# VHH binders against c4kar8, part 263

Target 1, 263 residues: c4kar8
Amino acid sequence: MAELSTPSPASPAPLDGGRGDELEKFTLRGARQILQLLQDLITHRGLITAHTGGGHSFMTAVLKVDEERGRVVLDPSPDPQANRRALAAPRLTCVTQLDGIRIQFPLVGLGEGQDKGRPALFAPLPAEMLRLQRREFYRLQVPLAHELSCLLKAEDLARKPVEVSARVIDIGAGGVAVVVPTGAAEFVIGGTLPACRLALPDGEPIELDLEVRNLNRQTQRNGTEQLRVGLRFAALPRAADTRIQRYIFKTERALNAKARGGL
Key: E = the ipSAE of ESMFold2; O = the ipSAE of OpenDDE; V2 = 0.75 times the mean of E and O plus 0.25 times the DockQ between their complexes.

## First folded at step 14 (VHH)

Design pc54 (framework vhh_7pa5_2; at its last look DockQ between E and O 0.43; V2 from the best seeds 0.00; counts 0 for: pae E 10.2 > 2)
Fold by OpenDDE, second read of step 17:
Structure pc54 (fold): chain B 263 residues (1-263), chain A 125 residues (1-125)
Amino acid sequence: as target 1 above (263 residues)
Amino acid sequence: QVQLVESGGGMVQPGGSLRLSCAASGFTFSSYAMSWVRRAPGKGPEWVSWISGSGGDTSYADSVKGRFTISRDNAKNTLYLQMNSLKPEDTALYYCAKESDYWGDDIYDSPFDYWGQGTQVTVSS
């Protein structure tokens, strides 16, 4: 009778306690708070992206909050296949924004039915809602007078290495937006630009890796076309992070002082 | 503060035309792509059209392709949607939506970070 030693459940790796604690500060778990936020989404006609897994998502909106039944009513997708995926998914991850604040909440136990004779999706009220007011998402508009720049190491259409000096238009803890002349380089979303140099007013440029996250063509007032590139800090040394934060703080303070009729 | 204000909606007969406008403020309008999204009762939100910041690139949902034209005037901070050959199925609340500038590590995103209150379009005989 060989005692099958039941493998001791591997202790879940300690969730890196610091990030979890920060996330908890932004997580709403109170029933009233959740209801209020859902009602706000209704009032503001919030466009919600519901993720069903596997890289699939569809747009929805909150139609109603049924407090008596403890459920939320959602618009179905106009795509029947998306609805099928949603109903089959063990969990929906809903993402939206309100006043520039990212809101994320899970829905579990999705069902279909009718609300006032119209097709609708139903789910129990979320147990938690994440409201991310993280400074990490804040983007400071860089004053033109500061002349921040980033030297990008990129490739041209022929995959030849090129260096492009880009003006920084906004900066946050997580990255920068820059403007480059159209055709200066080829950028691929998700691509990494290694060993770039961010120039701050307070000292030597910061060397860092940047990941391309967004590309947007824009026309200036003078009719010149430019490419706006959103770049995430892929690896930021602690010292660099501190410098960036300091710059942001100092600049914000100065801008606020000026706005209040100060110097 | 970012503001998007839609206008130009109304009631029209099938085959008619409307021109929607969206006045944008509180951000550098030309730096962001814009979209029109519509919400019909019982069908949820549907993407309609997209335009790049420069206005040089556009895209359309198959349901509106050849009938709708998206454009923008960056000098006026205004987005437009010309709708021709309107059908009853085009009846919806039409939203102007700003492309999201979200830089997250999260696999979950939203394509838009701001939208207006919408303008109602009703196509009925």
Scores: ipSAE 0.783, ipTM 0.918, lowest interface PAE 0.7, mean pLDDT 86
Fold by ESMFold2, look of step 19:
Structure pc54 (fold): chain B 263 residues (1-263), chain A 125 residues (1-125)
Amino acid sequence: as target 1 above (263 residues)
Amino acid sequence: QVQLVESGGGMVQPGGSLRLSCAASGFTFSSYAMSWVRRAPGKGPEWVSWISGSGGDTSYADSVKGRFTISRDNAKNTLYLQMNSLKPEDTALYYCAKESDYWGDDIYDSPFDYWGQGTQVTVSS
């Protein structure tokens, strides 16, 4: 793909009163721990996704750590536009993994320069690194035959109320991912969509509030562009949670039976 | 624990072929799209190819179209990259990568959430 689709919304940020306290137990703040973890990333040649905001990111790697100057050296993108976005960003959110454990760290004060005559990106060492030992929550890929949909109470590009029926592509205890044709509604990361309706098979739709967590514009094989929207359940009641978990369990059981019967 | 283990790299002459494999474990493999990404010496990462969870849709970078073929065997939890007509420019460390869960948790905002250690492909006379 010569031109990559890039989402427009701003870089992810913590929501008010959110997960900060829970993440503290996974946060490294010791200088020696941070240096060791960065060195491990170099040794294992880990790929890093660097988020520059506005729904844009680029892939990079830590080339070295300059302990004397307190800097990390990153590989620049071959795409000059990605580098310009990175240099303009107030924060670069780096996401990677090591031995199956998700690692995340912010870089602030990114600059460009040369390292041994080669272009490079530089930033002060991060003051913290998140080493999240727990796996992400399970997400069920929804079979097309189930035709799961979520009625979104959103706004169009003219800021008028609109109801959009969005196909649910995956679902778990904490939220859903949906696809929406581009231009059907305007979504803002961090925004709330009140009184949406999640239509599960064989039951009344669940009324719930959703928070927009990510946006990604994708061009499908048939040339149509779709917006993939990650939505978190806000304040999900126990009864609604039980219905969602029951759907996931029943669907998993059915999919596992097909897989074993076909083996 | 999610693991992705690449194999099948090596030294080949220009014009040669290699088949890379990626063994996946710790997640429901068929539920996720997968990609191959490569990093050449002294260069940044470059996306190479993508395949849907079912294997029904594929996409390729222009630099490899017609020469590389991505495939998957969901019964064996294995991703493949058949590489033909190899050029010196294909020399790189090749990673298989799992598409991120896009659960709307902004702390996990990445197109990939897991990848392996990579397998080295070297194309030289």
Scores: ipSAE 0.005, ipTM 0.326, lowest interface PAE 10.2, mean pLDDT 77
Fold by ESMFold2-Fast, scan of step 14:
Structure pc54 (fold): chain B 263 residues (1-263), chain A 125 residues (1-125)
Amino acid sequence: as target 1 above (263 residues)
Amino acid sequence: QVQLVESGGGMVQPGGSLRLSCAASGFTFSSYAMSWVRRAPGKGPEWVSWISGSGGDTSYADSVKGRFTISRDNAKNTLYLQMNSLKPEDTALYYCAKESDYWGDDIYDSPFDYWGQGTQVTVSS
């Protein structure tokens, strides 16, 4: 499958140089580390999304790593058009997960051929791989009983300021996901919502600047439409970071204890 | 921790039926769409079917439409795939896959963020 006909998240923008500098500390360049990570993807039967540009992508997986020739061998897409786009692309950006760790790497010089008589794609081993550690993208699903909310300072369609109390459904080190009724406010990907207020248990609301990162429309069981908004913490004061991490850790521990026969 | 564990695969003759199950844990199951994905030698991963978090909407790849039925039991955190009128071309490792909850603080997204080890389905005479 090259393209899903049903769920369709917004197309992400290309990585800029400023973000590249911030991610340098998470970039692996050791040949042995890269080989080991690719082997781990084989062992875990990792599904890889390969982005070919222009909003196009397809699913693939690593078939094998040829250390002698310095190549990675990949499954082709069952969609011939996706394979043609991939072969024509100057670079593929491959994204996957391994035990909650986000893994991203480029492939350049993609070719086609066969492996054991079956169609395959191959490319030189990537020179670098990005590995974002668990804490940077782990999201705690907020228990309904906690009634976590975030007061958003946004604008309506006429660009008038509005305040929307949004339910927090997920929270992590980098941001929150909230749900708002459709039409409650206008959100623009990349836009900043200043001085929003995150209400955690045990203390005063935390004032935060939030950046809109994604938007997904959802239909609830009762037919109500709502908008799921992904929000990144634009800057996180030390005290706020400590409180958010404490909440996440405490809640995760409580959920783990309950699952193991607590109470 | 998120875990997805598939079961129900096996060997069956053409025209036969199998029911696959996927036991989900470590996330709020009803809040996420789920998919079945299959992988056969030389074909690469192929999306098979999708179901919304509520179970109200479903979709299927053209190759399986009318033969396969996806369903879920949110009270049991379980996803199912009922496979009827199986063909040799359906032979593959079948994965349960969770909709990505990634919020885009990176520039590239994946439709799935977790999947299981898979369960093998072999259709042969």
Scores: ipSAE 0.532, ipTM 0.830, lowest interface PAE 2.1, mean pLDDT 81
ESMFold2 (binder alone), look of step 19: mean pLDDT 81; pTM 0.799
OpenDDE, look of step 19: ipSAE 0.773; ipTM 0.934

Design pc55 (framework vhh_7pa5_2)
Fold by ESMFold2-Fast, scan of step 14:
Structure pc55 (fold): chain B 263 residues (1-263), chain A 125 residues (1-125)
Amino acid sequence: as target 1 above (263 residues)
Amino acid sequence: QVQLVESGGGMVQPGGSLRLSCAASGFTFSSYAMSWVRRAPGKGPEWVSDISGSGGDTSYADSVKGRFTISRDNAKNTLYLQMNSLKPEDTALYYCAKESDYWGDDIYDSPFDYWGQGTQVTVSS
């Protein structure tokens, strides 16, 4: 979506083209590569989930690639309401899987018509497609009872230093996601936050440099806005890596035992 | 809210079989690719298999290819992993994962937006 305001409980806002610079190595921009990937989706009968914003999506598929007119032909939803939402959306965010690889691409300027006498949706060829390798890094959803926090050393809008205690909502081998109140600090994707402190339940806080990787605005039911910030561990010390992995493993085991009726 | 509940794990001897199940709720199940991911003690997570929303496309890690089969029943909102010819190296917690809704999630974030609590598989003589 062009606007970042979403209904509550909000889905995280989709990232726009500004994030694409950081994902350049995974981004296909060559016309022949894009055409070939779309053709592969046809050949493998790949289903596409098309997100229209506001938590709405529908299933579609590429029926045809029209090279001469520079457009894709998509299967409309059997749900007329989904098709109306798609046509009204400023963009579709299309997500699919092929050979275990996540593929994502935007479609802008969706129209409707017919292909060979059958209803169809049409859109210009995407200018880019992301091919993201499946990550093997699990992200543990942090139990609220753990009260896991990270003290972020950031800057406000005026570039003045500010410290923000952020709640850690998920944690993995490569980073954490945290929640901060909207306006608490200014974050720039690709920026580094030095000497932040991750508080694990057992032991002293771990001092870490964190790189900002994503930003997602969420509006709560009471109208309160929160910013979810994805942070990558930069140059993680060996001892810190060991402690983080132990926390993840211990928490997984406890959650698994609880699910199986353990105490 | 999204919920994923795994079951079907247990102890088996090498060469044995298990079928894992994942009951999904809180989203339109058929609209999302689903995956199985596992973690052995002291190791990082390993992606095992995935399946498209329609069930038309499947993929497997080389370590399990030919031995494991992923499937789904969209009418029952359930994901399955049939595991045959189990080896001691297959010992791990197995997690069901839902594909993320987010455009532009990069390699530094998980491609999944939700995980279940896991089910333990132990292969030992």
Scores: ipSAE 0.000, ipTM 0.128, lowest interface PAE 14.0, mean pLDDT 76

Design pc56 (framework vhh_7pa5_2)
Fold by OpenDDE, second read of step 17:
Structure pc56 (fold): chain B 263 residues (1-263), chain A 125 residues (1-125)
Amino acid sequence: as target 1 above (263 residues)
Amino acid sequence: QVQLVESGGGMVQPGGSLRLSCAASGFTFSSYAMSWVRRAPGKGPEWVSVISGSGGDTSYADSVKGRFTISRDNAKNTLYLQMNSLKPEDTALYYCAKESDYWGDDIYDSPFDYWGQGTQVTVSS
């Protein structure tokens, strides 16, 4: 009776240790530092985007830090559905800016209640806060009149291939942000969308591979629920890069000229 | 240093009008889209309106569409919000916010990178 040694499940490959180490340099773990930073967010009336998972997010702010109870008090969303999602989420990822520095922190154990007779969200103090100083890529806000679009080759919930025409809202040397209708496709951060087509005004669409880097479902920017997808150029031919740079430059110049009253 | 300073808030009766201003400094104002965001107690922050750097493109939340008008004077580095037909539900702290141009890998998005201290708008009979 040969004991079939069940192969030990392969330990998930350590997340590339180098990126973790870099992030550690920017991670605050001290209780005092965390409290101070949260207080700074209150003082500066920080607008926070709380991500609930699945590409959903809502805007919030820190109302109060309750040191005695070891909790942070947040504004609820005006959208009850967003609040429900938040409360159901195992973790919120909160993102904001302070003096041009990106701040990111997790909240776990979200609850609802009242603060001074007003609806509020409560969570234990974050165990860590990330402060990221580096702006990696400038993004040009694309004028609506330019009608830039990207044809995304994605999958639906059933993993069926779908093509989605997405409006490009910003563009940079490293990628694009697009807006897609809710439910148009399923996106996974870190996933690759192959053979997509970016339409520029100056000629034929550029075929390229895109990597999903960010998902943000917001109802607020246009009054409708939309999914914003941040996409990195996974492989950009040199000619395409040149075209994109040219477009950005030309557009910036035009925008500046118009702003100066020259158009 | 980037600074955004809101003004023009106050108390008005329902149906009244206000014009908010935001003085911007410390960056190339015309190069960035600007938004108004409002925060009412117990309701959290709400996006109100956005205008492109050039001023050629505007968008509004459904709750304010047809009543509010966003505009800008790039020569004066000033953002405006004309608010007409004000309602009690418009009572909030109104922020001027600079749209973010930041794109980072492996991080979640924040739509704004700078905002002011806000100006209070109170609509009450």
Scores: ipSAE 0.763, ipTM 0.912, lowest interface PAE 0.7, mean pLDDT 86
Fold by ESMFold2-Fast, scan of step 14:
Parts: structure tokens; C-alpha cells; sequence
Structure pc56 (fold): chain B 263 residues (1-263), chain A 125 residues (1-125)
């Protein structure tokens, strides 16, 4: 199993410009909507991870929204170095969750001061906030019985083309996670795997381009090592998107029905 | 669907002890590391402790090492925090938090994807 994660620093992933059109429908730009969402974070005591760049982050929370001054007030970190990094950063990328909805927003122009006599961090209200419902980035754990696979077009350690049939562990609207034997192929974060083939239970394999987003090495119960690879759908034709969504919904409903009918 | 429900908080004198519990449901509990996070008036959230899915590995913030013990019962889907030698500075709302699932999206990750409403611990004379 992987090392235990410590909450600081979190491993940041780059923002994907190729998803800009897809994310627009989930982006709040209205001032009233932004204010309401920030107030909801206060009400639900949202734990926020603020990424300051260079692999650094700290935990914060919204203390209040100052509409008169057009700013948000945040808890400072108990770690003075984290606060110094935050103040020096050109932007913070803040991420949190609210009732199964992922919330992400930038803060620019961070300053420090006092709120009710206590240290606080201040930033102008964000111009946009991203809210992704669980369904949009939901990951269906693929039942082992489905034997879902993806034929990956990758490279070996010598940069020679290889095809690897990988087992799909989970699948969502934005991509899949697969497992491959250690040494079967070389993967580079940000690399593109063209013309891969995703085999769903119904119909012919879906041909699509995949981008490598993360890599995790795992040791199985029997001591065998496997590499878990997170893969993003670079672009999906409408027909492919529809088939993937149909598989997810059908499988989720079947699992929910089984859970309700079983013990 | 994921639910985390904390309990066991209360008021205690300095030097006293409390045991916090977190009842988890809606996910495969033993497959995820679990953490305790606290938030006190005038301070931001502070990570306190983490335990691996199997319970084999633990880690603690320097402020609580030697005084707090994290544990879990995977058969009961329950996380615990045994708090000994409590100090006034341990006064905070204590949250149970689930390790985040990052698999391939292009959004900055977070160490946690779910947490409970918290249980209040107050240490005062």
C-alpha cells in the first residue's frame, strides 16, 4: 500500500485547459451565487485546502464574507511558514467539498490583517467558483465480474510501442483508473496515449485518446506489484460519452438495487 | 451516501482524558486512511493524526505526540482518538476525515474528500 498521506503538502495536479469547455457549465460567475456558496462553506464549516504552489498547501476555512469591502476572510495557518508562502504566492487554488459537491476557486491578492483582534488572511472575492457535482467526477468502482478492460497504446522502457490490456478499476465521466503489471509499459504524467480501446460489456470497443494523470504503485495480497494508472479522456465524441454514461448509470442502479434487496 | 458521525466530546479538566469515536458508512472503510482534524477559535484547521486502512501505520502532529492515540475497528467501521493529558490548547471542534480518492481528474487534489460535523472538546478548569 502507499505511504500514509499527510495533509501538507497535498500533491497538486495542474489545471486542465482542455476541459475548459466542459467545466464552463459548472462555473459560477454571478456575484450573488458566489456570495451564497461562500456563506454555505461557512455554515457547513468547510475544510479548505489552499494550494500555494511549489507543492505546498495548508488547511484553512472561511471566517466571513465582507461584502462592503468585497473580500473573503480566511483562517491563517498555525504554521507561520505556511502563511508566509501563502502571502508570497501569486494565487491560491482553494479546494473543498460540500455535501458531495467539489468546490474549487482561485484567490488572488492575499493580504494579512486582523479580524475581531485576531490574525486573519484577506483576499478579494473570487470572480469564479467551480462546483462539480459528485456525478460529474464520480468514480464508479467497476465490479470485478464485469471484466472491464482498456487496451492501452503505450511505450516500453526503451520507448518502443507496446499494447497493454489493462483492467479498469474505476470509471467516471472524466476518465478511468486501470491496473497494469509493473514493467509492462512506461507512463509519464501528462503523456498522451492515442487510439486506446475501452471495452464495455455491450457493443464494440470505444476508441479514444487518454492522458496520464497519476501513477500509484500497489502491492497485492500475494506480493505481486501492480501499477495503478489514472487516465483522463482527452476528448470524447458524443456517442462515446453517451455509452460511457449509460454503462455508469446502469451499473450504479444495479448495485443500488442489489444493496436494497440484499443484507 | 458517505457519512461520518463523531461523538465522545465534552468538557474536561486539564490533565483529564476523553475518547472520541467516529462511525463511518457508505464506503469500504478498511480501504482508506482516516484522520482527525481539529479547529479552534482563532486558529485554522489543524491536522491531528492519521491511521492507515489496515491500522498498521499511524502518524501524529507534534503538538499531540505521546498524549493521543489513534485506532480503528474495521469490523465496526469505527475510528477512535484516545486523548490523554489534555491541555487547554487542545480545546477545539474535532472532525473525522476520510482520505481523498484521486484517480485522474485535472483538478488540484485534497487530502480529504469527506468529514463529519465534528464533536466539541473543551479543556478548562
Amino acid sequence: as target 1 above (263 residues)
Amino acid sequence: QVQLVESGGGMVQPGGSLRLSCAASGFTFSSYAMSWVRRAPGKGPEWVSVISGSGGDTSYADSVKGRFTISRDNAKNTLYLQMNSLKPEDTALYYCAKESDYWGDDIYDSPFDYWGQGTQVTVSS
Scores: ipSAE 0.303, ipTM 0.703, lowest interface PAE 3.5, mean pLDDT 80

Design pc57 (framework vhh_7pa5_2)
Fold by ESMFold2-Fast, scan of step 14:
Structure pc57 (fold): chain B 263 residues (1-263), chain A 125 residues (1-125)
Amino acid sequence: as target 1 above (263 residues)
Amino acid sequence: QVQLVESGGGMVQPGGSLRLSCAASGFTFSSYAMSWVRRAPGKGPEWVSTISGSGGDTEYADSVKGRFTISRDNAKNTLYLQMNSLKPEDTALYYCAKESDYWGDDIYDSPFDYWGQGTQVTVSS
């Protein structure tokens, strides 16, 4: 009849199967890779939204992977109707996220039973799994040749202003990670660094407020210690956001081209 | 909840024009690239055109370059497709598609996570 397909109102919609050609490079088909990814979901206690069709879904999790019998064991819904719909469905579409990565996979031939005396759902291992990086969490590793820098406006131990030129080692839509010499300035998690200047290739430096998110001490191969500082962008103007994203995508494309061209 | 509602389809003779609209809600429209995708009878989906969130970058399938124009009005949360010099092979159900929150390598490989109901375009004499 008439097309009435709408995404589930409470959950992210599964990606359409008609995009198979676009998604092939993000699809894992190796049995070992699939097993490892499922195990990672168990280790990180990943919550899964299982779509049973007709706009219905329920929350589940992978309880274990039975490698010898080639099957996965899932936590059943506390709602008996959801479990009945799942068992009646020709296919489950499972959607989850691990950190910044969207993971999606089908399960066919769902059954019910018990695992160590507790109710469980089980299905054969999926033949494929989709892995997609979320845009907000994507971090470009900055090529050393780009010599990207950020002039940080920070404070010393006596709370006097100091300026530190820091090398940018990675950059994303939400922030940068920089490396500074140990002792160059005092950094406090949650502290704000106002009017810092991010230097991108081509154009004037971008003035930004940065928030300190994390601190990690690094020892280089030569024995020199440096501090890695994770910094979040605060309230990016659209023009600055556009320039940063343009740099990220242009650089990623160039890196992909080098990989394809051999060097 | 994301909603995409297409309109503006209809029947037109070869060489004619149509303007499609897509009303979007449930997300920050200007933060996402938007696309038009079509499905002809008995065929899978074919990507037609994409426009960046700001409207500053557009891309078109070779089959429609020079004939179709994609545009957006971020103040109205509306996507448009102006279709000129229509051909019988343009007959299809046309869908509005939202760029996924997730991608792999770059912006041009981004998949779509939501599609509307579609609006029918029929080009025939």
Scores: ipSAE 0.006, ipTM 0.206, lowest interface PAE 10.0, mean pLDDT 79

Design pc58 (framework vhh_7pa5_2)
Fold by ESMFold2-Fast, scan of step 14:
Structure pc58 (fold): chain B 263 residues (1-263), chain A 125 residues (1-125)
Amino acid sequence: as target 1 above (263 residues)
Amino acid sequence: QVQLVESGGGMVQPGGSLRLSCAASGFTFSSYAMSWVRRAPGKGPEWVSAISGSGGDTDYADSVKGRFTISRDNAKNTLYLQMNSLKPEDTALYYCAKESDYWGDDIYDSPFDYWGQGTQVTVSS
C-alpha cells in the first residue's frame, strides 16, 4: 500500500526528530508576538485557508483579535456545510502568507456567534505560530488517477540505450519526480537524459532534456523496490512550458476547490 | 517586492457593468495563475475566477459564470475582470490574488501567497 523510503547503510538517514527540530526554530510562542502577527493579518486583509481534516478546507480571514478575552474572531465560510465541519473538527490548521512568508497556526475550541450583528467564528488565541519562508521546492502531487508518465531515454548497466516508462509522482515549473523499478536503468546525479517524452493527459507527448538531480530508493510493503528520481528541465520550449503550466493549474485548481469555498 | 494593485471599482446600478484591473509587479507575472476573490458584507472570502499563467485556461464560480470574464495582458503585467449584468449580490470588496508557489501539500498548501488591498464594488439602485 504505502511506499517507504529505504535509508542506505552507507548514507545514514536523518533522525526522526530532525524535522521537529527544524520547525522549532521557526515557531513563535510569545503572546505579544502572536498578537502582533494576528494584527498584521487583519491589516493586510490576509486570506487564510483553514483545514478541517479529511481533505476539507475553507477560506477565512481574521476579523478581530479580542485581547481581553484571549481569542480571535474569524469570518465564517459562505458554505454552511464547511462551517459545520469546522465546528465539529478537533482542530483547524490555518495557513496563510504575509510578504511571501508562509504562516501556519492551529485553532482549537472553535465556536460560533456574532460580532457586531454579523455571523462569526471564534477560538482561543493559538499558543504557537509557524513562520516559514516561501518554498520554491514544493511541487504539485500528481493524482494517481491521472497516470502521468515520462518515457526516459537512459542507459542500462552495460551502457546500452534503454527506454523506461516512469510514473510521474510530482511536477513543478522546474521539473518532475518519477518512480522506476530498481535496476531498470542507471542514473547519475548531474547526468543528462536527452529527448525524454512527458505524456500529459491532453495532447502529444512533450520532448524534454532532463537533468538528474537526486535519487532515493523506496521499498514497498510487498517487498518490491522502486527508485524515485528527481529530474530538472534542462531546456524548456515556450509551448512545452505553457502546456505544463496549464496541467499544473488545472490540477491544483481542482485540488484546492474546497479551499475556495467549494466542496 | 511583490505588489498587486486593484482598480476599477465603483457604484453601479443592477444590470450595469464594471471592469476591474490589477497591476502586478515584483514577480514573473506570466509564470503564475491569478485569481479574483471577493468579500461581501457579513460573509467570508469567496473565490470568483481564475486564469492560468498563459491565459489559456479560465475557471469561474457558479454564481458568476456567464456574466464575468477574466483575462490578462502578460506584456503589461495586468489582470482584468469584466463584470456584466451585475446584481446586488455582487456587492463586495474584490481582491487580486497570486497563485502560491506551493504544490499540493496538505500541511503547507494555500492557493494564494499574495493579494492586493482590494477595490470596492457596490451594486444598488
Scores: ipSAE 0.192, ipTM 0.647, lowest interface PAE 5.1, mean pLDDT 79

Design pc59 (framework vhh_7pa5_2)
Fold by ESMFold2-Fast, scan of step 14:
Structure pc59 (fold): chain B 263 residues (1-263), chain A 124 residues (1-124)
Amino acid sequence: as target 1 above (263 residues)
Amino acid sequence: QVQLVESGGGMVQPGGSLRLSCAASGFTFSSYAMSWVRRAPGKGPEWVSTISGSGGDTSYADSVKGRFTISRDNAKNTLYLQMNSLKPEDTALYYCAKEDYWGDDIYDSPFDYWGQGTQVTVSS
């Protein structure tokens, strides 16, 4: 006789009161609105990124909306491992875009079956959908000439403290995106990197705490890996916030002048 | 503001070639990696190729290695996919996609924008 393992319950999603209030005003809960938005994704052939947890995701698309059964039908991943993760996940977070509007929705109760003789994923219609205009999350692409860096205080693979100078590729009011070589340090989503130093062209480096929000790996032609790390500003002082905003606006104005053929 | 417009698809015989283009606007093109993604009838979306912002690094799906070449012209804000030795299984709608890896979990997605796609049909 063997003992059967029961799966662990999923951890509840983190809650943020201020963020919850912000998200609520952009949340759609009407069944007709949800059905119409899903149908628009079919009509416009929208690509969806489905997050299965643990930093894993796959690309999908809506094949069909079954109004009678209250179900959405999705393309499975070409990767069997991704499909297994999706079916085992307590929840998928689906992110897509339609005409400059970002759309996010959860799917729970994912199953596998067939649509017109071909493998498909099925889920109940989402009870809620989030709609946001991308301009609300403005990010400056950092010019290479500015050589923006952020000195990260992290741990290496052996759990020893390490300092990594990372190139800043994007910066906004809420955070930065940086690039580091894979293996230079260990990062975990939700982890905090204390007392990091963000170097801007004018003045002393800004000392700040950063929270890891996302991790994305890329493999280069020569076999080396690089890691893109999305980092949120935590406990940002007002003086630092002002300086970051000034850098962003000043640089954007200069880039706009160049885009119009000016200097 | 961000727009990606694909072109260059069409019908071609097995063994033939096509060159896809993607015209980008509304962002600093050279600062982002760009990808091609395809969706065939009855198959899920499949990543095809990625190119770094500078064009110095490229990667390809195993199914297209040696046959497809991704490139970009940052002065023209244009992404390309040169497709050689085309096979019937390459028949799909091909999307140009912009990558986004920013620290905001409500936008946690490897792609923040893509176009409407351009249809490639390889007829045998």
Scores: ipSAE 0.184, ipTM 0.611, lowest interface PAE 4.5, mean pLDDT 79

